# Ledger of designs, part 22: VH-VL binders against ADP-ribosylation factor GTPase-activating protein AGD1 (AGD1)

Target 1, 225 residues: ADP-ribosylation factor GTPase-activating protein AGD1 (AGD1), of Arabidopsis thaliana (Mouse-ear cress) (q9fit8r1to225)
Amino acid sequence: MHFAKLDDSPMFRQQMQSMEESAELLRLRCLRFYKGCRKYTEGLGEGYDADIGFVNALESFGGGHNDPVCVAFGGPVMTKFTIALREIGTYKEVLRSQVEHMLSDRLLQFVNGDVHEVKEARKRFDKATITYDQAREKYLSLRKSTRLDVAATIEEDLHSARTTFEQARFHLVSALSNAESKKRFEFLEAVSGTMDAHLRFFKQGYELLHQMEPFINQVLAYAHQ
Key: E = the ipSAE of ESMFold2; O = the ipSAE of OpenDDE; V2 = 0.75 times the mean of E and O plus 0.25 times the DockQ between their complexes.

## First folded at step 6 (VH-VL; framework fv_recaticimab)

Design r65 (from r11 with heavy chain Y103W, light chain S32D; at its last look DockQ between E and O 0.01; V2 from the best seeds 0.00; counts 0 for: pae E 23.0 > 2, placed apart)
Fold by ESMFold2, look of step 6:
Structure r65 (fold): chain C 225 residues (1-225), chain A 122 residues (1-122), chain B 112 residues (1-112)
Amino acid sequence: as target 1 above (225 residues)
Amino acid sequence: QVQLVQSGAEVKKPGASVKVSCKASGYTFTGYYMHWVRQAPGQGLEWMGYINPNSGGTKYHQNFKDRVTMTRDTSISTAYMELSRLRSDDTAVYYCARVPYYWDSSGWFDPWGQGTTVTVSS
Amino acid sequence: DIVMSQSPSSLSASVGDRVTITCKSSQSVLYDSNNKNYLAWYQQKPGKSPKLLIYWASTRESGVPDRFSGSGSGTDFTLTISSLQPEDFATYYCQQYYSTPTFGQGTKLEIK
């Protein structure tokens, strides 16, 4: 959202409130995404544990039958299959850790860094607004008969309060602009990093199985005789 | 012997549905992918899709994906192909065919069913 | 889809003749990893279902007479019948299984 004016106005304050609501909605969406990421990576970890269990069961089964087809299948074939399946499991664990690191760290940095900064800037703005309002009320209570040194002190306090208010206002604008800008790029980076991690996982799995394809076809042809 | 025996000929009106059965015998039904191929009168062969009889998973050719459903009943070793919203250009002989490689969705077809003639006319 | 083009569309020959049917794919059906051509040939007699003749482009199916042979690689394939017999009157189809299966349009072989 680009600010049309930086002057304090009803429209400016509506724009700030709209941007603050947008930032809070995005924070909630980031927390939901983080929860989804946690569930997904836990599933990958449980899947890895299941891969190891499956490989152990396959290894045990392959040592079992004494008929000619089962013996041929259970010997060198089982060893090659179990080695490949263990390696695929390792690739899955790497995927789990990459997704957790890239998503978890970035999502929490946005929530705890950028959106937290917006909330702190808002607190400072609210305090500065109260101080400025109080200084204005004192100034508006001045009488023409008031001593010049007392009036000068009240006027200086008003100037100081106004300066603090304007500084707090521009800091809040800056924090909101940062959050809006990072929203566009942080989301794209997180999604792209997650997709790249999946690309690497499937590439490693494909390359492993691709090199096994002649062996798989040979075993299938034997089984079909 | 490995055999695929299909249901009998059917005559249908446009807009109706047809369900063709294919009963397998002589091999482990759930171990081999089943494909469906059709042949219009005087024309060549057109692939429609396949089913994994163990999982029930399917893949359909784009030309049929909105109208075809492939299913199976493993208790009677039978595959089914249902084609809905029939039109006159669906008149054809419909074949089931097995890929002879164990749990391989790709390959040549051996054997083929005897074919089921479906005629669509008003 | 990979387009399979057969030639000729029909052919008339005498018993004892050598017959050649050509099949051309729109892209290679040779898979580099296993050096196999994913191509099959079928014979279909009137009123019957197709019968497998050749797979892997050149491997004859069990029970198929040795007068049938397949050759070629990549995109260009040939079915040859070395000494035509009366029972060879049929339509012949090539099929690729490199990707989504597709068939040639067929070659009708007529015996004089």
Scores: ipSAE 0.000, ipTM 0.393, lowest interface PAE 23.0, mean pLDDT 84
Fold by OpenDDE, look of step 6:
Structure r65 (fold): chain C 225 residues (1-225), chain A 122 residues (1-122), chain B 112 residues (1-112)
Amino acid sequence: as target 1 above (225 residues)
Amino acid sequence: QVQLVQSGAEVKKPGASVKVSCKASGYTFTGYYMHWVRQAPGQGLEWMGYINPNSGGTKYHQNFKDRVTMTRDTSISTAYMELSRLRSDDTAVYYCARVPYYWDSSGWFDPWGQGTTVTVSS
Amino acid sequence: DIVMSQSPSSLSASVGDRVTITCKSSQSVLYDSNNKNYLAWYQQKPGKSPKLLIYWASTRESGVPDRFSGSGSGTDFTLTISSLQPEDFATYYCQQYYSTPTFGQGTKLEIK
C-alpha cells in the first residue's frame, strides 16, 4: 500500500487527493491514447482491404491464371507471390487484433473499470465522511443533562457512521492502489506486448517473402535475357 | 507549507465589533475544520468555536454564541471571526487554528495562526 | 464541558533536569471505539502561538525532540521532558478533544 499511515494520518486526505489527481491525469492520457489506437487499428483494417485489392488485381492480371500468356510473363511466380501476400494480410489482421486486444481494450478497461472505481469509491467516501462528521458533531454536543437513551442512540450512530467511513476509506485506498499497480504493470505489459506483436508481424512477413527470393531472382534473370 | 496568516492588530471601543481574518495556504481549505481560540493577557487558552469551511457549519462556545459569528470565503481560503458588543475583558490575542482531521470537527490544533491582538479600551 | 486541570501551575527547573507536568480531566477522554485518548500537549513561548507537541496522549508530533514524551490514559496524563534544554522554558498546555475542546490552565516552566 502506498499509504504509510492509514490510521490517524493528517496527510491522508491530501495523499489520496494527490493520487486521485494522478489517476485522473492518467485517465485523460489513456483516453487520448485509446483514440489513437482506434485510429491505428482502423487504418490497419483499411490497409488490409487495400492489400487484398492489390492481390486481387495482380491475380486478375496473371497470378491467378494458368494460360500460356500468363505463364510467359511469370504467372506461376506471381501466383506464389499473391499467395504470400494473402498470407501476409492475415498477419496484418492478427496484428490489428492484437493491438485491439492487448492495448485498446486494456486502456478502455483502465478508464471504465479501475479509474471509474476510484471515482465511485471517492463518492462513497465523501458521503460517508459527511455522515461521520455529522454524527461526530452530535456526539460532541452531548451534555450532562442529555437523556441516557438519547446519548446511547447518538453514540450508536457515531459508531455506525465511523464503521461506514472506515470501510469507505478502505475501498478508496484499495481502488487507488489497484489503479497504481496497473499503471506500473498493466501498461508496461500492454505496450511491450504491442511492440512484440509488431516485431512478429514484420519478422513473419520477411521470412515468408524471403522464401520467394529464389523465384524473384529467377524471374528477374528471365526478364533480362 | 501549511500556514495560517491572520489580520493585524485591532483597537476597538466597548460596544463595537471586530472582525479577524485568517487566510489559509498550503492545504485544501475546505478539507479541514477551522477553530478559533483566544488568550487574554497572562491567561490561558479559551476555545471560542469552529467552522466547517466546506459547509459553513459552525459551533460556538456557550460563552460566545450570542456575540460571535464565524464565516469563510472559500474562494480566497479565508476564515473570519467577528465578535460584537465588545467588552474590556475581550482584550486578547485571537488565534485561528486548523484541526488536521477532515472527518472530525474536533481535534488537536495544527498549525496555529500567528494571532491577532484585539484591544478593547474606552 | 470537560475540565482540564494541570499541575503544577508553575515550575522552576534547571537545564538537564527531568520535568513532569500532569494533566487531569474531569472525565475520561479515552474513546472506547478506537481505544485512543483524545489529548494533546502544546508548548507556547512568550509572544508566540502555541505549538503542538503531542497528540493522542502519547504520539509525538514530527520535529518534536525525543526528550518530550506523553503518557497516561483515561483521566490522568503526563508530559515529561527527560532532560530540560534552554529552549524548553515555556508555558505548556494540555487540551482534550474528546468533546468540545478545552484546555488546561497551563504550566509555566521557568529557569531556576
Scores: ipSAE 0.006, ipTM 0.488, lowest interface PAE 9.7, mean pLDDT 88
ESMFold2 (binder alone), look of step 6: mean pLDDT 94; pTM 0.947

## First folded at step 7 (VH-VL; framework fv_recaticimab)

Design r70 (from r60 with heavy chain K59N, light chain S99D; at its last look DockQ between E and O 0.01; V2 from the best seeds 0.00; counts 0 for: pae E 22.4 > 2, placed apart)
Fold by ESMFold2, look of step 7:
Structure r70 (fold): chain C 225 residues (1-225), chain A 122 residues (1-122), chain B 112 residues (1-112)
Amino acid sequence: as target 1 above (225 residues)
Amino acid sequence: QVQLVQSGAEVKKPGASVKVSCKASGYTFTGYYMHWVRQAPGQGLEWMGYINPNSGGTNYHQNFKDRVTMTRDTSISTAYMELSRLRSDDTAVYYCARVPYYYDSSGWFDPWGQGTTVTVSS
Amino acid sequence: DIVMSQSPSSLSASVGDRVTITCKSSQSVLYSYNNKNYLAWYQQKPGKSPKLLIYWASTRESGVPDRFSGSGSGTDFTLTISSLQPEDFATYYCQQYYDTPTFGQGTKLEIK
């Protein structure tokens, strides 16, 4: 009577658990990052509200018809300043929206799990593990008195169950590796896009204020004659 | 020695507010996050939130965020936790506790304040 | 939130006994980059605030007797007291600080 020796490597099971634990730790790190990103974008929104409030106050102080202070603060140059300050506020709101779309939403989607393939591979692995364990138990229960045709069938079933188990294990490892690698590249793109959004924000702000420089100099020269 | 000394016990009626103080000594108050944890009679420990005493920034557990306010006064190295709209199930001992790592909100707690008993009863 | 489950909920023992308390987290608290388990153990006596015993799962705080030891990694952790003393009868809590802090429900150690 011939019985196949089957061996589950303890090192492989430890490697599988380690890979799953590393992926879970990455998810938890992303949750912390998401929380920081949410706080940042909320701060930008509050900053936008404050910018608009400041400009409204300045316009109200300069608003009026027959007052020398109102004429000074409501004049053409000061109107250019309030328009520019309002526009800078809108650049900040654009930045807030871009950071939310490019980074916050992607972090949240990863944290909340868009890993359908991983979940399906895990289900198949769990089912294959049960089938393999059952086939191993039947094999280990064989006795010397077992009919040869029955023993051969049990050996064939064990071989088939082991093959299915190994395939399911391979597919789960592949799904985990693919999801982790793909998500890391996506995060690099999201962070890079966020940096580009900041570049555009500062560039637009600089260009706007640079256009205001002649008027700034004009007012300073007038104020210190 | 690092020490946290809290304000005394309070008895409140439902609907009132309570403000517990926590005075720090023996370390740079603004360099370390301060957390608040409570313990109802016969129950375990429940985390409420933290404050960054340097910036005044706070982070509250969702169960408390509508009712809790954490503040500090850096001139006297004191943190405060105020809980509003008190209910009978807010009866507990309230602790302040420091994370002993510089500018890190995550950590174990050492030391703890002595605790402040707040009793909410009709 | 990461859920921390302690067992047993209570335990009766005599002076000199060895006891173990277990703590399981719903998610790993091991940060693979630095290989540290973000887990602490506290002792609390009636009417007193918690006192730190162990951090990073196995590092004893200064002044904590050698009879206290911590072990475990990832999701499974154990506090062991090798020879109980009269002052060790208290309630013990585990706490994770990997994410939003959470505590186990506590284990009350009582005198037989």
Scores: ipSAE 0.000, ipTM 0.387, lowest interface PAE 22.4, mean pLDDT 82
Fold by OpenDDE, look of step 7:
Structure r70 (fold): chain C 225 residues (1-225), chain A 122 residues (1-122), chain B 112 residues (1-112)
Amino acid sequence: as target 1 above (225 residues)
Amino acid sequence: QVQLVQSGAEVKKPGASVKVSCKASGYTFTGYYMHWVRQAPGQGLEWMGYINPNSGGTNYHQNFKDRVTMTRDTSISTAYMELSRLRSDDTAVYYCARVPYYYDSSGWFDPWGQGTTVTVSS
Amino acid sequence: DIVMSQSPSSLSASVGDRVTITCKSSQSVLYSYNNKNYLAWYQQKPGKSPKLLIYWASTRESGVPDRFSGSGSGTDFTLTISSLQPEDFATYYCQQYYDTPTFGQGTKLEIK
């Protein structure tokens, strides 16, 4: 939402404050989500390790040796299965990496970058406001009897303070607008990308295991003989 | 003494454009916002917008957004208001006014220009 | 936009009379940050530009006679002329600058 009006007024200030509050709420949500994402990616990593453990166990059971006992046990098929599972493990790692990059990193960037910029801009704006207010008060204290040179200096100071104030306001508005724009686009893209990453993960895994279906049937047929 | 002196009366046809000037003196031109207000005959005051003479930034009332252009020449401390696609209901006295003290862009108006009468007639 | 409503639209009075004009805003023009009312009063004579009388609701502009005073806060404001003078017959406008500037419809003060 672009500021409908850029007129610096009490209402405008209130709108800025409202946006800042919204940004802060979003920051908190992002941090919470980030924590969840980290737990998820850690879980994926742990899952990968567990998967490898399972593959190793299966290999030791029937897939690791070409002895007649292993062959009779369906060793060759087990070997194919272990190879497939290792490949799926690589897909899991890709998924983990994608989640980290597409979600975790972006969330962190929003919190530490965009929202942080808003806060810094606010500080500058507040400081500039104080200076501007002081300059205005001096200006208003001018009398007709005030020396022209003194009046000129006070007016110049007011002008300078105003310029600084305007710049600070501009930066704050820009920072807020940037944060809001990311709310609309950046997070949607990140979430949709993450969804796609999951779909791809399951699709790849499915396709790979589906290729083993004939071998599974073969082993089953053998078992029923 | 702070003064705003506006250009002379204008008579225009419907569909034409008018450009009113406002020359400022007695103060730092870029240090204050310049607002424009119009007044139709026998009617009240209507705010049109403002320009920041320092940056050139403008803010127009929605009613004029597509037809009004405010500019300034800092070298001669002059603000301009151009209104295009004139209609009969644009007949009014147009005022420039300085905001001597304001929250920023919003404030009271002092002083006012003497006004420029714009008449739109067929 | 904040709507400013003046009352009355017109009134007749005699020299020496106490005159009161009211202005009501559709929302508060009091800013909590500085505790100021963002309201001004203007006087306009026929064929002349508006002249600032009061700003911050109650601060009289330099050169404005003491008989003019502004009061009120929030949404209700009053311009008072304690003793009407011949030169005071004019149209008066209130204006808020809490948001995008808006004016009251004006109050025409005529001679009775």
Scores: ipSAE 0.340, ipTM 0.698, lowest interface PAE 1.4, mean pLDDT 90
ESMFold2 (binder alone), look of step 7: mean pLDDT 94; pTM 0.952

Design r71 (from r60 with heavy chain G31D K59N K65Q; at its last look DockQ between E and O 0.36; V2 from the best seeds 0.00; counts 0 for: pae E 7.7 > 2)
Fold by OpenDDE, look of step 7:
Structure r71 (fold): chain C 225 residues (1-225), chain A 122 residues (1-122), chain B 112 residues (1-112)
Amino acid sequence: as target 1 above (225 residues)
Amino acid sequence: QVQLVQSGAEVKKPGASVKVSCKASGYTFTDYYMHWVRQAPGQGLEWMGYINPNSGGTNYHQNFQDRVTMTRDTSISTAYMELSRLRSDDTAVYYCARVPYYYDSSGWFDPWGQGTTVTVSS
Amino acid sequence: DIVMSQSPSSLSASVGDRVTITCKSSQSVLYSYNNKNYLAWYQQKPGKSPKLLIYWASTRESGVPDRFSGSGSGTDFTLTISSLQPEDFATYYCQQYYSTPTFGQGTKLEIK
């Protein structure tokens, strides 16, 4: 927990406020990053479409046909290439999905969930504080001459208000702690996971295309005859 | 009348432990924080920590965190402070004190117990 | 921790004198939320426990004579005894409760 002490004091409350401000700043950063991620994933989708367009064009040119003309300029190899490119397209979709799930969704969850909870907890805390202060003032205004039944009611109200206040404070602290934990671990995990997803994408693509190297060499050899 | 009555004077050897009690009366015990403050002979006041009698939650000054244990028995409205591994410089009068401000754990102290003299000598 | 510095450490005065004790905090103990100063004053007589005199810097505890008054805000505070009485000779402490409680070193008021 980021709180050195859990005392209810002005210093403690100031620390909470500071953390809330930090959370708000992070929220803004997350929103900006989220927008960037969305553009990226959209671009991946568009890229996929363009890739398929290219594959279709290549197939129309020489792939998928077994006529002598197509065979003469490497049609079978082109077919292998188009098959590989389609497979790579599937890898791209996986990458897109992973970025959405591991990064975009988490960012959005932080903004709409964790930070939102902090704000709601703050509202509850503020309300509870006001109620508690009022109850306390009433209690402090009691006189020795005050009727016992009246005093008892005021004391009970104070107790109830205090309980509510303590609960609200606890929830706010918990919400802040949760937000802080996300900062320390969740985002790092998301980013590292995204990095790994990219590495896997390029590795898979490379390995698949590398298998075509003998065929590429064969076609080149033929071309130089 | 709100009163805090502490246990009697203690004489301990270095390395021993002492447990001081503070019995509260005249108010709802669980509604107020109970703090402990000590005062060495001829010296000022040193805050040691507090306990929330309702929850049992404690907060100790860093100087005592490894040696002090604060507890309470709500059934008899009594708070306890135990200090272990006593040293000569722990010789002091130890006070319990109520914090009357309901939501501040570190409020002013009122009332104070009468104090418990703890003497640590070889 | 907030450091509380009292001045003077000791002073001698006569009955009927006006006495002023000052307390300075290393940082402000005024809370902007409620505009209150988290400062208290205590009186301690030899062999006795401290007695609360003033809280919120200027609010006199019930039963405390009118000759005692607290003033100040932020970092500078003053306890004033308008006309010293024989029973007022004691040690006085300021205490902040803005954060972890800390006390001044005390001011011993002796008979001149």
Scores: ipSAE 0.027, ipTM 0.571, lowest interface PAE 4.2, mean pLDDT 89
Fold by ESMFold2, look of step 7:
Structure r71 (fold): chain C 225 residues (1-225), chain A 122 residues (1-122), chain B 112 residues (1-112)
Amino acid sequence: as target 1 above (225 residues)
Amino acid sequence: QVQLVQSGAEVKKPGASVKVSCKASGYTFTDYYMHWVRQAPGQGLEWMGYINPNSGGTNYHQNFQDRVTMTRDTSISTAYMELSRLRSDDTAVYYCARVPYYYDSSGWFDPWGQGTTVTVSS
Amino acid sequence: DIVMSQSPSSLSASVGDRVTITCKSSQSVLYSYNNKNYLAWYQQKPGKSPKLLIYWASTRESGVPDRFSGSGSGTDFTLTISSLQPEDFATYYCQQYYSTPTFGQGTKLEIK
């Protein structure tokens, strides 16, 4: 470890405080984004429920094999329509689940996990700083008349406090760097994954309905007499 | 007793370099930051930079950044300051000074070396 | 750099006088994290190295007589010598160590 390369100074400590402020601003943006994602996935779930309701209504109207409107295409055609619409609803539920796990869960983990790590690192740093400052002041107060056993204890405590302080300082810097640098790439990956999930959703829906074009054309042709 | 003893006076020509030594005794050399401060004749104190004698890491004031090099030899508890491309206005007493606050680059200075007079003339 | 301004630049006083030297910084040297003022005072006699008097703005270094006291916070600091002695005639400097160290221009204290 390169503790001496991160020299402790009021300016360095102010830089760390600035980095903490930036991490908190990112947390607030992530929390707002998470709330938007939750609202979106709730909408998809409600949309799925509405899809099922629509299919049920269509089946009740005459969606079974007993459709008198389309004698040549009635029952089997209506059954194919209701089956296809249920499958599209299923694709929407898959999309909802993918957005939730790829994006919403990751946003929440940053808010609750990574910020917690920064907070704990700050607490340890503050405690270690107080202990180290006190140990340094005791060391500075040593006189030639101080008993050797007391002086040895003060020097040993100073060495221990120094070690703990530098470990805590390095850990806090590392936690802050991790929160800012690595998490930006993680969020980009998550957003890109949700876009890919949307692509797959629309592609699956299109392909399903495209396979139904012969039946759609037959029903339309029958309706035109 | 904590003591900083510097090398003797130097007379240099413009364009030359000077290397001032500062030998520490009475304390663990690597545990305390060493700073360099100069004082032109009849003038105040001007901070030049510091070295962490444990790591060798340095921090220079911008006015000296391109001309100063601070080093140390931990085996003989000695810090060095080298100033290159000397000018007449570099004529000053050069001090080494310790921050007595254990492992902190930021602090007051105690003790100071006795000073090294560097004269840059014609 | 934080600019340190001392006043007066020089003064004449007699033994027994109370002397006050002011030091102002261009920005606060009080660090809110530890609530300490990063300011020191030095005494320098001709041909000698500076000698530490006070650190943390008001803490007297060991061996420094009680007549020396420091006060102030933030940007305004004062060194007071309560009863001037013959050995106190010197130049006095304030120094901040909040950031890159800077010194006041000095206050030369002369015998009247």
Scores: ipSAE 0.042, ipTM 0.574, lowest interface PAE 7.7, mean pLDDT 85
ESMFold2 (binder alone), look of step 7: mean pLDDT 94; pTM 0.953

